# VH-VL binders against q9vpl3: the designs that were tried, part 248

Target 1, 224 residues: q9vpl3
Amino acid sequence: RGKINIQRPKAPHYERARVVAVTQPKYPELPKAKSCFKTRAERTQQQQENPYNEIIAREVRNWLDHSRLVAFFHLSSITADDIFRVRVQLHKQNLHLKSYGSKIIEQAVKNTRYEAIVPLFHSNHCIVFSPDPEKTAALLRIVRRVPQMVLLGGIVEETMLSRNQLVAYAQMPGLHAVQAQLVQTLSQAPGHLIQQLQAHQNSFVQVLDVHAKNQMNEETPKST
Short names: E, the ipSAE of ESMFold2; O, the ipSAE of OpenDDE; V2, 0.75 times the mean of E and O plus 0.25 times the DockQ between their complexes.

## First folded at step 8 (VH-VL)

Design wa16 (framework fv_ontamalimab; at its last look DockQ between E and O 0.22; V2 from the best seeds 0.00; counts 0 for: pae E 4.3 > 2, placed apart)
Fold by OpenDDE, look of step 9:
Structure wa16 (fold): chain C 224 residues (1-224), chain A 121 residues (1-121), chain B 112 residues (1-112)
Amino acid sequence: as target 1 above (224 residues)
Amino acid sequence: QVQLVQSGAEVKKPGASVKVSCKASGYTFTSYDINWVRQAPGQGLEWMGWISPYFGETNYAQKVQGRVTMTADTSTSTAYMDLRSLRSDDTAVYYCARDEGIWDSYYFDLWGQGTTVTVSS
Amino acid sequence: DIVMTQTPLSLSVTPGQPASISCKSSQSLLHTDGYTYLYWYLQKPGQPPQLLIYEVSSRFSGVPDRFSGSGSGTDFTLKISRVEAEDVGIYYCMQSTQFPLTFGQGTKVEIK
């Protein structure tokens, strides 16, 4: 029963080694187990062709087109519960808080006048929509108590505003208030003018009356 | 009509507590912070603190810190200011005021009628 | 704390004449955001304070145009171009640039 020579087989002769090297089956590298974790890139590509994304993108476009006030916020470590609380509070003011993925936003605004907002959506963000630009002050008043919401900018009456510009806009007296002031100012102007014109006329009439009275007193002959 | 209506006058002894109420009407109560300002007889105005009725956040002046608690009941649109360990120098008219400010601005566009609190031994 | 100092503390004015009240702050009221948070209030006799001017020079809704605010940094002024009987009361400046919010001592305006 031949002793299994467990010793390291002597290196084959040079020629045999060459033949063995050439005849060794090149097994295709086992497909690297596609890690169940689709790379961020693969997940991003699959999201682009999802009909659902198109629907959501259309929704975003609709919100943009029908909103006179749009505000963009960065969300910093905010909980779902906190977002919900803010959403409810904003809703009471007819302000609609929405959150969309960056890709969806990009798809929604592609080749539109809103394309400039795409760079704002690189992280966790939310958008607040309103049909009423006068709600800007209300929005900012609510959000001021939510430190996790950072105002980035907004769109008011189709004009893109920086954060500072949006705050400035909110601080301006409402159009109606300004109009009311204008109307008040305009309504007071004619009254003053009329009073001044009447005052001069009244003064002139008084002077004429005094002159007429003086002339009548001179023409009354002392009938002795 | 947009208004803040406060509770009636209070007379308290030193060491007692007083709770003043401020009921809001004519606007969305949870959308505005409520501030409390007091005025001692013949003296100026002193800010005491603010409360956010919806979020429940408060900020108190250091002078009253530890003795004051501000609360809000959203169901009744009423803000409350509780001041404890009353002293004679707490005798004042207490006002609630609505904060109209935006971001870092704080100013008051709407005031309650005031509540007189007298602390007398 | 920012100390607000008003001058004068009392002012007697003839109706129709102008009035001016000064408010000085111990520190600049220019906030880091670029705004100056100074406010003016009027407290009429037996009434709560009412807002007149916000952010130095902006007139609050319903406030007559005879009221104007000006100033910058640490020096602020409230002007009444023509004082009327209804303008009697105590005027307060307030800052909100820093907590705690602080008021001036008040300026009592009376009619001669």
Scores: ipSAE 0.681, ipTM 0.862, lowest interface PAE 0.8, mean pLDDT 88
Fold by ESMFold2, look of step 9:
Structure wa16 (fold): chain C 224 residues (1-224), chain A 121 residues (1-121), chain B 112 residues (1-112)
Amino acid sequence: as target 1 above (224 residues)
Amino acid sequence: QVQLVQSGAEVKKPGASVKVSCKASGYTFTSYDINWVRQAPGQGLEWMGWISPYFGETNYAQKVQGRVTMTADTSTSTAYMDLRSLRSDDTAVYYCARDEGIWDSYYFDLWGQGTTVTVSS
Amino acid sequence: DIVMTQTPLSLSVTPGQPASISCKSSQSLLHTDGYTYLYWYLQKPGQPPQLLIYEVSSRFSGVPDRFSGSGSGTDFTLKISRVEAEDVGIYYCMQSTQFPLTFGQGTKVEIK
């Protein structure tokens, strides 16, 4: 790291576009501020062994298995109001911000292909899950103005990507080009493609119908 | 229909101010930055700055620093550029553009139709 | 500020023939993150600019494959393998590697 330090001018590129996360000098990490993120009582309870660690680990496994986009971040000190604003903005895009203890993550990925992610959770962190891999660009646009969230990498369609690979994936125009080709095909050949779309639509309706029946079966009437 | 619609042409005297509006429709306004770019008659493009509507952050080109204010109204999905102390060399077409870039990528995929501002004594 | 210099400033092309536009920057556009943030825009007559190429060589959605970008460091090129009537307008390079964002002066492309 040499001994020459130059103060960078204030610019959106350095301040807001995650350049700080990529180009920051290797400073000692500040003490992790738990007080703004969690209450004192919550911190004490988390230091104790939780008898339900396996249940929480199964939740994490379920998120990993059902999310086609997973992004990992180092989380610097951030106010409760600021992290709430970020969570709300992400939620509008079907992006779900979560945080779990490192032991929970280790238990969740044990004997899976994702064991390599465990070292990412040695420091303060958060994870973003989404079923929609096309939301990767939306995720990165939102967090580029949140310097407290430092992108470490992610998983897209069951493939582990470094931070640079995830950024490159999000900038790929190929997803839009494929979508444009499909629109043109729908205009030209309505028979076969429409039937395939109707089959997928019917499968989607069946999934919703099963979910609705499960909700009805859990109901307990009090009308006797 | 995804679009940016700007306010109409303006004729101003030197020393006056102008406020150009940029109304977004068909997409989530708060999810993207809005950049302002101007083009003097017969000249190239000049970047003026950007605003991030949800977070309220702005960044201005040094040439217009102190004379420009960029704002956004999330309830109406409208961005504004207010340029003060107008001079004859501020005569230009002013564009707003949506930025779909991430990190240091700044690519403008959606542009307004442009607003002609003429500064004439 | 990074100065972007385009050559030629004007180009007349026979329909169906190739065209090439150069863009030179006053300093390297290689960012510390390993990416080069160089873009090409086309402004058709009476229209706002439209994005053609980002990150030196990546075509934006819907851009025909007759457009290709190349280059590195300070030297960049936009090529059109077969110029069509719809390609008429002014082409600009732009950089976002360093703030402020800067454009080249433009290259006007006309059909002979």
Scores: ipSAE 0.216, ipTM 0.594, lowest interface PAE 4.3, mean pLDDT 77
Fold by ESMFold2-Fast, scan of step 8:
Structure wa16 (fold): chain C 224 residues (1-224), chain A 121 residues (1-121), chain B 112 residues (1-112)
Amino acid sequence: as target 1 above (224 residues)
Amino acid sequence: QVQLVQSGAEVKKPGASVKVSCKASGYTFTSYDINWVRQAPGQGLEWMGWISPYFGETNYAQKVQGRVTMTADTSTSTAYMDLRSLRSDDTAVYYCARDEGIWDSYYFDLWGQGTTVTVSS
Amino acid sequence: DIVMTQTPLSLSVTPGQPASISCKSSQSLLHTDGYTYLYWYLQKPGQPPQLLIYEVSSRFSGVPDRFSGSGSGTDFTLKISRVEAEDVGIYYCMQSTQFPLTFGQGTKVEIK
């Protein structure tokens, strides 16, 4: 018993550190001081973050360039365990589920042919990549059991497809499916395709908003 | 070999329960949903429900809802259908079937050999 | 539930002659996504059903080209251009546009 037996004596530096801490000013600097000059710490932090962001952005560009199938999803609230289970299931089919920050996506696709996809990533999102476009059917078979993942559209053989076009592609067998989708997509302007992808995202948001606003009245069909 | 192998025939009394197994081999079990379809003697096909082996999600036909439970054991690649409170009109051949459908399609490309369940007093 | 009605109930065919089976649904099978989810199965005596046609007109792998499916909305047809002995059995249509999945009552095809 006794406090001295419970508390081991600290190293000499502890008392020195404690003295320094006690002498700190009581008044905090609540607003950050405005200055044209960044502190050394701020400059070092920004410099350190820039190399990391560029490395990951290059990884994203590599995935886009080497994947013949890219699918875009809106991602609703999902547990870490559930998303891990989805990743494992997709991986068995050579489908790679990736999540990247919108800033990194923007850096990756800026000044590239993929730049138009940036608006899709301003909300929660994920992307599935595969070198094999024939895996589109396997992808859709798996994700239909994951209601938190809402398909927005994708890219097949470097050709942008809306949700409905991607589903149609998945239902067609073999090589002629690739040719048919290429012809169909070449008939549409890139801006129009982005509007279609955003429309699906906006329709999902609109449906959720309508359902939320209808809280007081549950619609049930009346049978004869 | 890609196949679904079901458990053997069962004879049960009214009020009992039966558990039919369906063992998958030759494919990635967790990548396909398993549907259960039954056929009463001399009658047509009746869908009972499906299970996602990996996600554990199920959807049961209203006629059997409350009496049926579908499960899957991914370690043995086996799906199960447990039907309780058996009645004479539950006498049927029960099939498990693999669903190759995508998105909103549901089609059964691989079927088990069937399990005869007879409910008699 | 969507009710699937097949006609005829039974059909006796001379080998090499054509056969036609109709399937009618109580509601349109056109899904909101623009696709029609109608399927055809054959059940040979003592065997489980086997898939013949998926999504109205697509032949499943290994299914002979003498089998063809067609139709839209509520009216669907399965045609066999030249019936062979191995085609004997009960044919079923199925829909997946709306749960529960439902089957037609079946059409028995036998050789004369």
Scores: ipSAE 0.501, ipTM 0.752, lowest interface PAE 2.2, mean pLDDT 80
ESMFold2 (binder alone), look of step 9: mean pLDDT 92; pTM 0.942
OpenDDE, second read of step 9: ipSAE 0.416; ipTM 0.725

Design wa17 (framework fv_ontamalimab)
Fold by ESMFold2-Fast, scan of step 8:
Structure wa17 (fold): chain C 224 residues (1-224), chain A 121 residues (1-121), chain B 112 residues (1-112)
Amino acid sequence: as target 1 above (224 residues)
Amino acid sequence: QVQLVQSGAEVKKPGASVKVSCKASGYTFTSYDINWVRQAPGQGLEWMGWISPYNGNTNYAQKVQGRVTMTADTSTSTAYMDLRSLRSDDTAVYYCARDEGIWDSYYFDLWGQGTTVTVSS
Amino acid sequence: DIVMTQTPLSLSVTPGQPASISCKSSQSLLHTDGYTYLYWYLQKPGQPPQLLIYEVSSRFSGVPDRFSGSGSGTDFTLKISRVEAEDVGIYYCMQSTQFPLTFGQGTKVEIK
């Protein structure tokens, strides 16, 4: 039904340059550090205290301070298009998907009550923030279509919860009193919770390894 | 408006195949899965399977697995259900339904009008 | 497969009076993720089914508040506090806790 173009459109280079400039990501200028007279320890500290990292760490702290719901996920290989689709679906429910490097997370939560979460971010990860804890159920429904995102746990009303505790919270009626009592009953010390979250992460890795090996065994070996 | 419009009635002989279409409009086709549910005359509802227009993934009920193929054409926002080796007990009204469910909830908030498929000699 | 059994199979109700429909599953519908995936649909004469209740007790948008769902495990109930002429049709429960998705046999609701 469309027409076949017999001549190619003539677009000036200037117009192409303008489109590229508009769509090009704007990055802060980070000059390369040169440490002619600094010790190794001083260079390492300078790298850790990068001004750019502090700016992003402040953003993370702001999200933590203004969010009543924070959910932590392990993130397997996913395309940019797929993660964009997930972000759009989450945004419709006032859920905000963010990805930050482990050093930035550590810098953001250092000397705060949330410092215990740092071990969760040793592998690929992402975090979902929301000011509305009632959105926990919507969050879990959306991630059903994203097998690459594995729920590790989260924070609801400043209380750290495991995966199973978050699922239980999502099942409760919208009565604040009932939900608050459930959170209190299910909550555990951060150290113990982190152990459980790490164990679940390790179990997931083991399941993936066993599953992959089982699938390989079901495939016809390449004949040589 | 938001709707699913299905193809017209079909009459087939045993052993033939039928391909039912379901055209979506008024919403983002790739954001929802399409399920197929049939209803034999005077009987209840029977789930056939689903397809995700986003990635083409399918899941079929074991009873029809091997005889059914579900496809989706994103350029025309149309889902298809192809059922082969038709038997008289395949006579039913076939519905397509949009799956609003996210996570493991499967709730069908929008249904097509139904396509009557009659298998008789 | 999980078998869904509805009772009664038919009932006649005087307008404005309540109606209650039971749905029993052959296995618990509590999923390992903590959710109970039980739904209620209404099929009016000559029309496709329409969603009334999802996840046991959540009323779908636009569904009148006279409809309510309840239950847990294997026993579920749909209640209509005051039946109106528009409520005539066949009611089906459905589960999605385990594949394949299965429906009850249906309950026909008529006005006296």
Scores: ipSAE 0.005, ipTM 0.444, lowest interface PAE 9.8, mean pLDDT 77

Design wa18 (framework fv_ontamalimab)
Fold by ESMFold2-Fast, scan of step 8:
Structure wa18 (fold): chain C 224 residues (1-224), chain A 121 residues (1-121), chain B 112 residues (1-112)
Amino acid sequence: as target 1 above (224 residues)
Amino acid sequence: QVQLVQSGAEVKKPGASVKVSCKASGYTFTSYDINWVRQAPGQGLEWMGWISPYNGYTNYAQKVQGRVTMTADTSTSTAYMDLRSLRSDDTAVYYCARDEGIWDSYYFDLWGQGTTVTVSS
Amino acid sequence: DIVMTQTPLSLSVTPGQPASISCKSSQSLLHTDGYTYLYWYLQKPGQPPQLLIYEVSSRFSGVPDRFSGSGSGTDFTLKISRVEAEDVGIYYCMQSTQFPLTFGQGTKVEIK
């Protein structure tokens, strides 16, 4: 009985508030914003002066120097729980899933023979490292069950391989010396292989661009 | 239409070989694994092994290891199970089944109609 | 190999009554990744098996809500809250925690 306490306003009240908000001057004067945030220029300067990037870039170089297997993936939308589950499965096989910012990757591979792979990391990505190249088969067995991780290519025994060449390598006998020699034989010139890896990423980006364009055209029907 | 269509019934003599086919349609063949399961007359289900069309990796049940070969032809979206040195106890209905499991999960959401293989003298 | 044992081996039930099938494994099905890989299948007369439950308790798409799975470790149960004529067939549990994949011997469900 009695009076009803309304905690959730209805549409008429929302329209009224919107009209009032448009006519009132609005300025960001919150004390918390001034105490916790810096200007864009100050943030840019702080970022440039941050030595953290050099430390992480050195970590990436160390992984590259000590890993005989490196696999590059495009990473589609995936939950934290799912990627953690994948990381656990990979870790059991001495496969180490790492994610680094594109700027850090660029700095890590700068002045190395792998510098040209930087374009592969313009979008969301991750890298799997292992000191054991015979784990390539185990890697592919695990990642085929993870559609959010798209294999772009990799490095085995310091030789760059396309996706199909990595798949072929995984099917070879476990005799290490024979596999190393075969990898060298299957490999293409580094420049050509890098172009193939970039083409795979560009094809994916092109598909996304076409999809976005189709959605835009469907959202805004043509005048008739 | 998403389906797995298997080859027809086979009658073989002991010591012969049989090759059963499983043609996939309506989905991306290389994104799913194919398992083979058999069922002897009046008996339960027995897993024989699996193959990944993505990488060609196989894993066979120890009871048939050394006598079985599983292959996949990605150009025709067809999986094959070749069983050699047939014995009378290999008489069964052989099923192929698609594995929809992710990570270490293995569950069969789509099954072929089955292929009856009879081994008799 | 992990041995899967089902009880009972056969079950006759009046339509609309509940049914319960037990599946016991010779060792824990808890994988080192924290998941339990136990599945339930139904094979209707003259048909290939069909998936009912995956990963212990998840109902497969299109499976009626009268089916439910539960359990942990070595003891698992499939329950049918009210059995209907179309539920007749042989029920199998399966594990994938360890290769080779193994099935139970099956439980035959019939209408009285």
Scores: ipSAE 0.030, ipTM 0.473, lowest interface PAE 3.5, mean pLDDT 79

Design wa19 (framework fv_ontamalimab)
Fold by ESMFold2-Fast, scan of step 8:
Structure wa19 (fold): chain C 224 residues (1-224), chain A 121 residues (1-121), chain B 112 residues (1-112)
Amino acid sequence: as target 1 above (224 residues)
Amino acid sequence: QVQLVQSGAEVKKPGASVKVSCKASGYTFTSYDINWVRQAPGQGLEWMGWISPYNGWTNYAQKVQGRVTMTADTSTSTAYMDLRSLRSDDTAVYYCARDEGIWDSYYFDLWGQGTTVTVSS
Amino acid sequence: DIVMTQTPLSLSVTPGQPASISCKSSQSLLHTDGYTYLYWYLQKPGQPPQLLIYEVSSRFSGVPDRFSGSGSGTDFTLKISRVEAEDVGIYYCMQSTQFPLTFGQGTKVEIK
C-alpha cells in the first residue's frame, strides 16, 4: 500500500552548515612528551600521608564526641537504594547512619577513650549516631527490617554496652532518670564488654577463614 | 504493664471543647506514635489523626482538620486530643492507640480503654 | 479517600465451622515501596479493638493460627479455620497505604 506515516520535513528550506577547519602552520610543534607524573616506584617511595584521611578522621571524632548514642553494626551487601531508604527512616528519628573505612576509624579513635572499638571494624561495618539516647528503641525497631545490618554493640551516655544491654536499655520506660539509672547498672568494665563484642567478630572471622581454607584448590602455599 | 490509660467520660454542650488524655506506661513513650480513633454509638471506626511524641509532628483527618489539636507531654508520657466546636455527631467513644509500625506501616498494637464523649443540648 | 467495603456485614457460624470475611478497597493498596498496608482488627463486646493481622497476612503476636489473611491489590480475605466462642465480635479491615487511614464498615460474627 502507499505510505501512511510519511511526514513533511520540519524545515521548509534546508540550510546546510559548512564544516570549517582551521589549517595549522606547516611546522606544528608539540612539546616532547612532558609528564608531571612520577613512575609507580617513585610515587610509592615518596608518598606522603594523605591529608584527606585525617580530615575525615576528625569528622568521626566530632560525631563520637557530640553523640550521646552510638551504635555499631556489621553491614552485609546492600544496594544503594536500600541503604538510602534505611537512612531516611533513621533520619526521621534523628539517627545518622555513617560509613567509614577501618583505617580512618583507627586514626580517629587512636589514643582516645574509644580505641577499644577498633577490632569491631576489621570487616564491613557502619555506625549510627544520635544526640538523643532515647531513640535507641526506635533504632532497633527500624533495623529489625534490615537483615543486612547486624548490631554489635554501642555507646550510650559515654557507657559501652553490648548488644543485649542495648536491647535492655531500649525496653526501659521513657523517663530520663530511669534510663540513666539503667545505663549505670548495665555498665561493665571496658575489657569485659569489648571482649564479648570481639567474640562475635572473631567467630565471623573464623567461619570465613575455614571457608577460605576449604576453597584452597589452586592457591596452595609454597612452603618448600 | 505496657498500657494506655485514658481520662474519664465527658458530657459537653454543643459548641464546647473537650480534651481527652492518654497516659502511656511500660514502654519508651517517644519511640511510638499515638493515633486517635473514634466510634459513634453502634457505628464503625473512624481515624482522627496521629501525633509523634518525639518531634511533635501531627497529621489530622480532613473531616476534623481545624477543630482538633493533638499534643504530647514527654515529661508525663501523656498524649492529648483537644476537639473544639463540638457537635452532636461528635458523640463517640474516643480511643488512643500506639502505632508499632515502621516504614509507613501503621498498625495499632496497643489501645486505651476508650473515653466516652457525649454532646447533648 | 480510599473506601473499604466488607462483606458480609454479619454472619452466624456454628462452633468449629470456618468463616470468611472479604474486604475490598476502592483503589489498590500496593504502596510505592512495594508493601501492601492492610490490617485486620477484632473488637469484642465492650472492649477496644485488637490487632489480628498486619500487612495482609502476618499474624500479630499471640493471635491463634486459626486466623489467616490473604489478598492483593484491591481484594483481601480474613479466614478463621474453626470459629470458637471467643471469636465473637466485629471484625474491621483497615488500610494505611494513603491518608486518611480508613476502616471497613465492620463484619459482625456471632455463634448460632
Scores: ipSAE 0.017, ipTM 0.469, lowest interface PAE 5.4, mean pLDDT 78

Design wa2 (framework fv_ontamalimab)
Fold by ESMFold2-Fast, scan of step 8:
Structure wa2 (fold): chain C 224 residues (1-224), chain A 121 residues (1-121), chain B 112 residues (1-112)
Amino acid sequence: as target 1 above (224 residues)
Amino acid sequence: QVQLVQSGAEVKKPGASVKVSCKASGYTFDSYDINWVRQAPGQGLEWMGWISPYNGETNYAQKVQGRVTMTADTSTSTAYMDLRSLRSDDTAVYYCARDEGIWDSYYFDLWGQGTTVTVSS
Amino acid sequence: DIVMTQTPLSLSVTPGQPASISCKSSQSLLHTDGYTYLYWYLQKPGQPPQLLIYEVSSRFSGVPDRFSGSGSGTDFTLKISRVEAEDVGIYYCMQSTQFPLTFGQGTKVEIK
């Protein structure tokens, strides 16, 4: 969609209505900030270095605060049309695919319980948000069809989970009470979680290196 | 409330083609892959392939590759398996099954009632 | 292809007695992600198969606690602690660690 641009991204109509009804007082208003040219001119050097980062960071924090399901993905090369199709399918399940720069993520989670996750966002990444933790199974079924999106871990009911723990949560056939209990049982300390998430990232990088090396040596490897 | 309903029994001659349908209801059709499994009379289960209604991706078992086409129509929540150049050893009950597997897991939690395909002269 | 071999091919069990079915794979079913993707299905006479156990040991919703799965690598077991009349049918193991998905040849369980 060429109509959507980075400087003034538009939320879908239903998403805007939902945000206004539930979180609007806390939702960052990019159009207001963007329209204040005098403020921008007065802060020229600082805005050149960090334009709107704090406003977007507040948006990310608002998503984190009001989402009971947050999933983190490494994102390899994917076309705009393909990611748009993924976004549409996720949206049908009330799952919201967002992408933010690592500095913005750092600003959003700084001085919060989620600060430890910052290191895993230094590569290409995307995040999926939902107010409904029961949608974890639907999320994983959809992204299973998208090899460019590799699950790193997530947050469910404010509890940080590794990839394997999030998969285990998704397989739990129950209502919120049973799933919340599982989340509490599966939760890990931040240091241990980061180690597990980085291990998955490192394994993925190794797979990419092997694949690239094989493609340089042999274009179509066949088993015989 | 969640179910897969398959088309009725078929009797075909060798060399003909058969198209079996599998209509899903009670769930979001494009969120689950559909697998096809067949069972010859008195024999075990044989996996034939899967289709993803989300993007039309398919993966066929080598034994039927070149003779099978799996499709899905999201507007009618219906999956189809078209098997051509039928032989007598294609006589079987054909099942469609929903894959509830998450991530790299593939397991079939919901099955159609089966469609008997008989290939005889 | 991974070949799945079940033993025994058939067994007759007195009601209330235990039964054990073995499933052996030609290659390890341990996936690179650390999970083992082995499943057990029961096909009752005249019905489609129904899922009993997924991922080696997880009991599917509605499956009685008398059914249990165990194993690792290439060797897996389905145990029925007390066989009941409704447990009659053909049991199949399946793997999804590697495509194509493959089933064991089946184990017929009958009541004496």
Scores: ipSAE 0.099, ipTM 0.558, lowest interface PAE 4.8, mean pLDDT 78

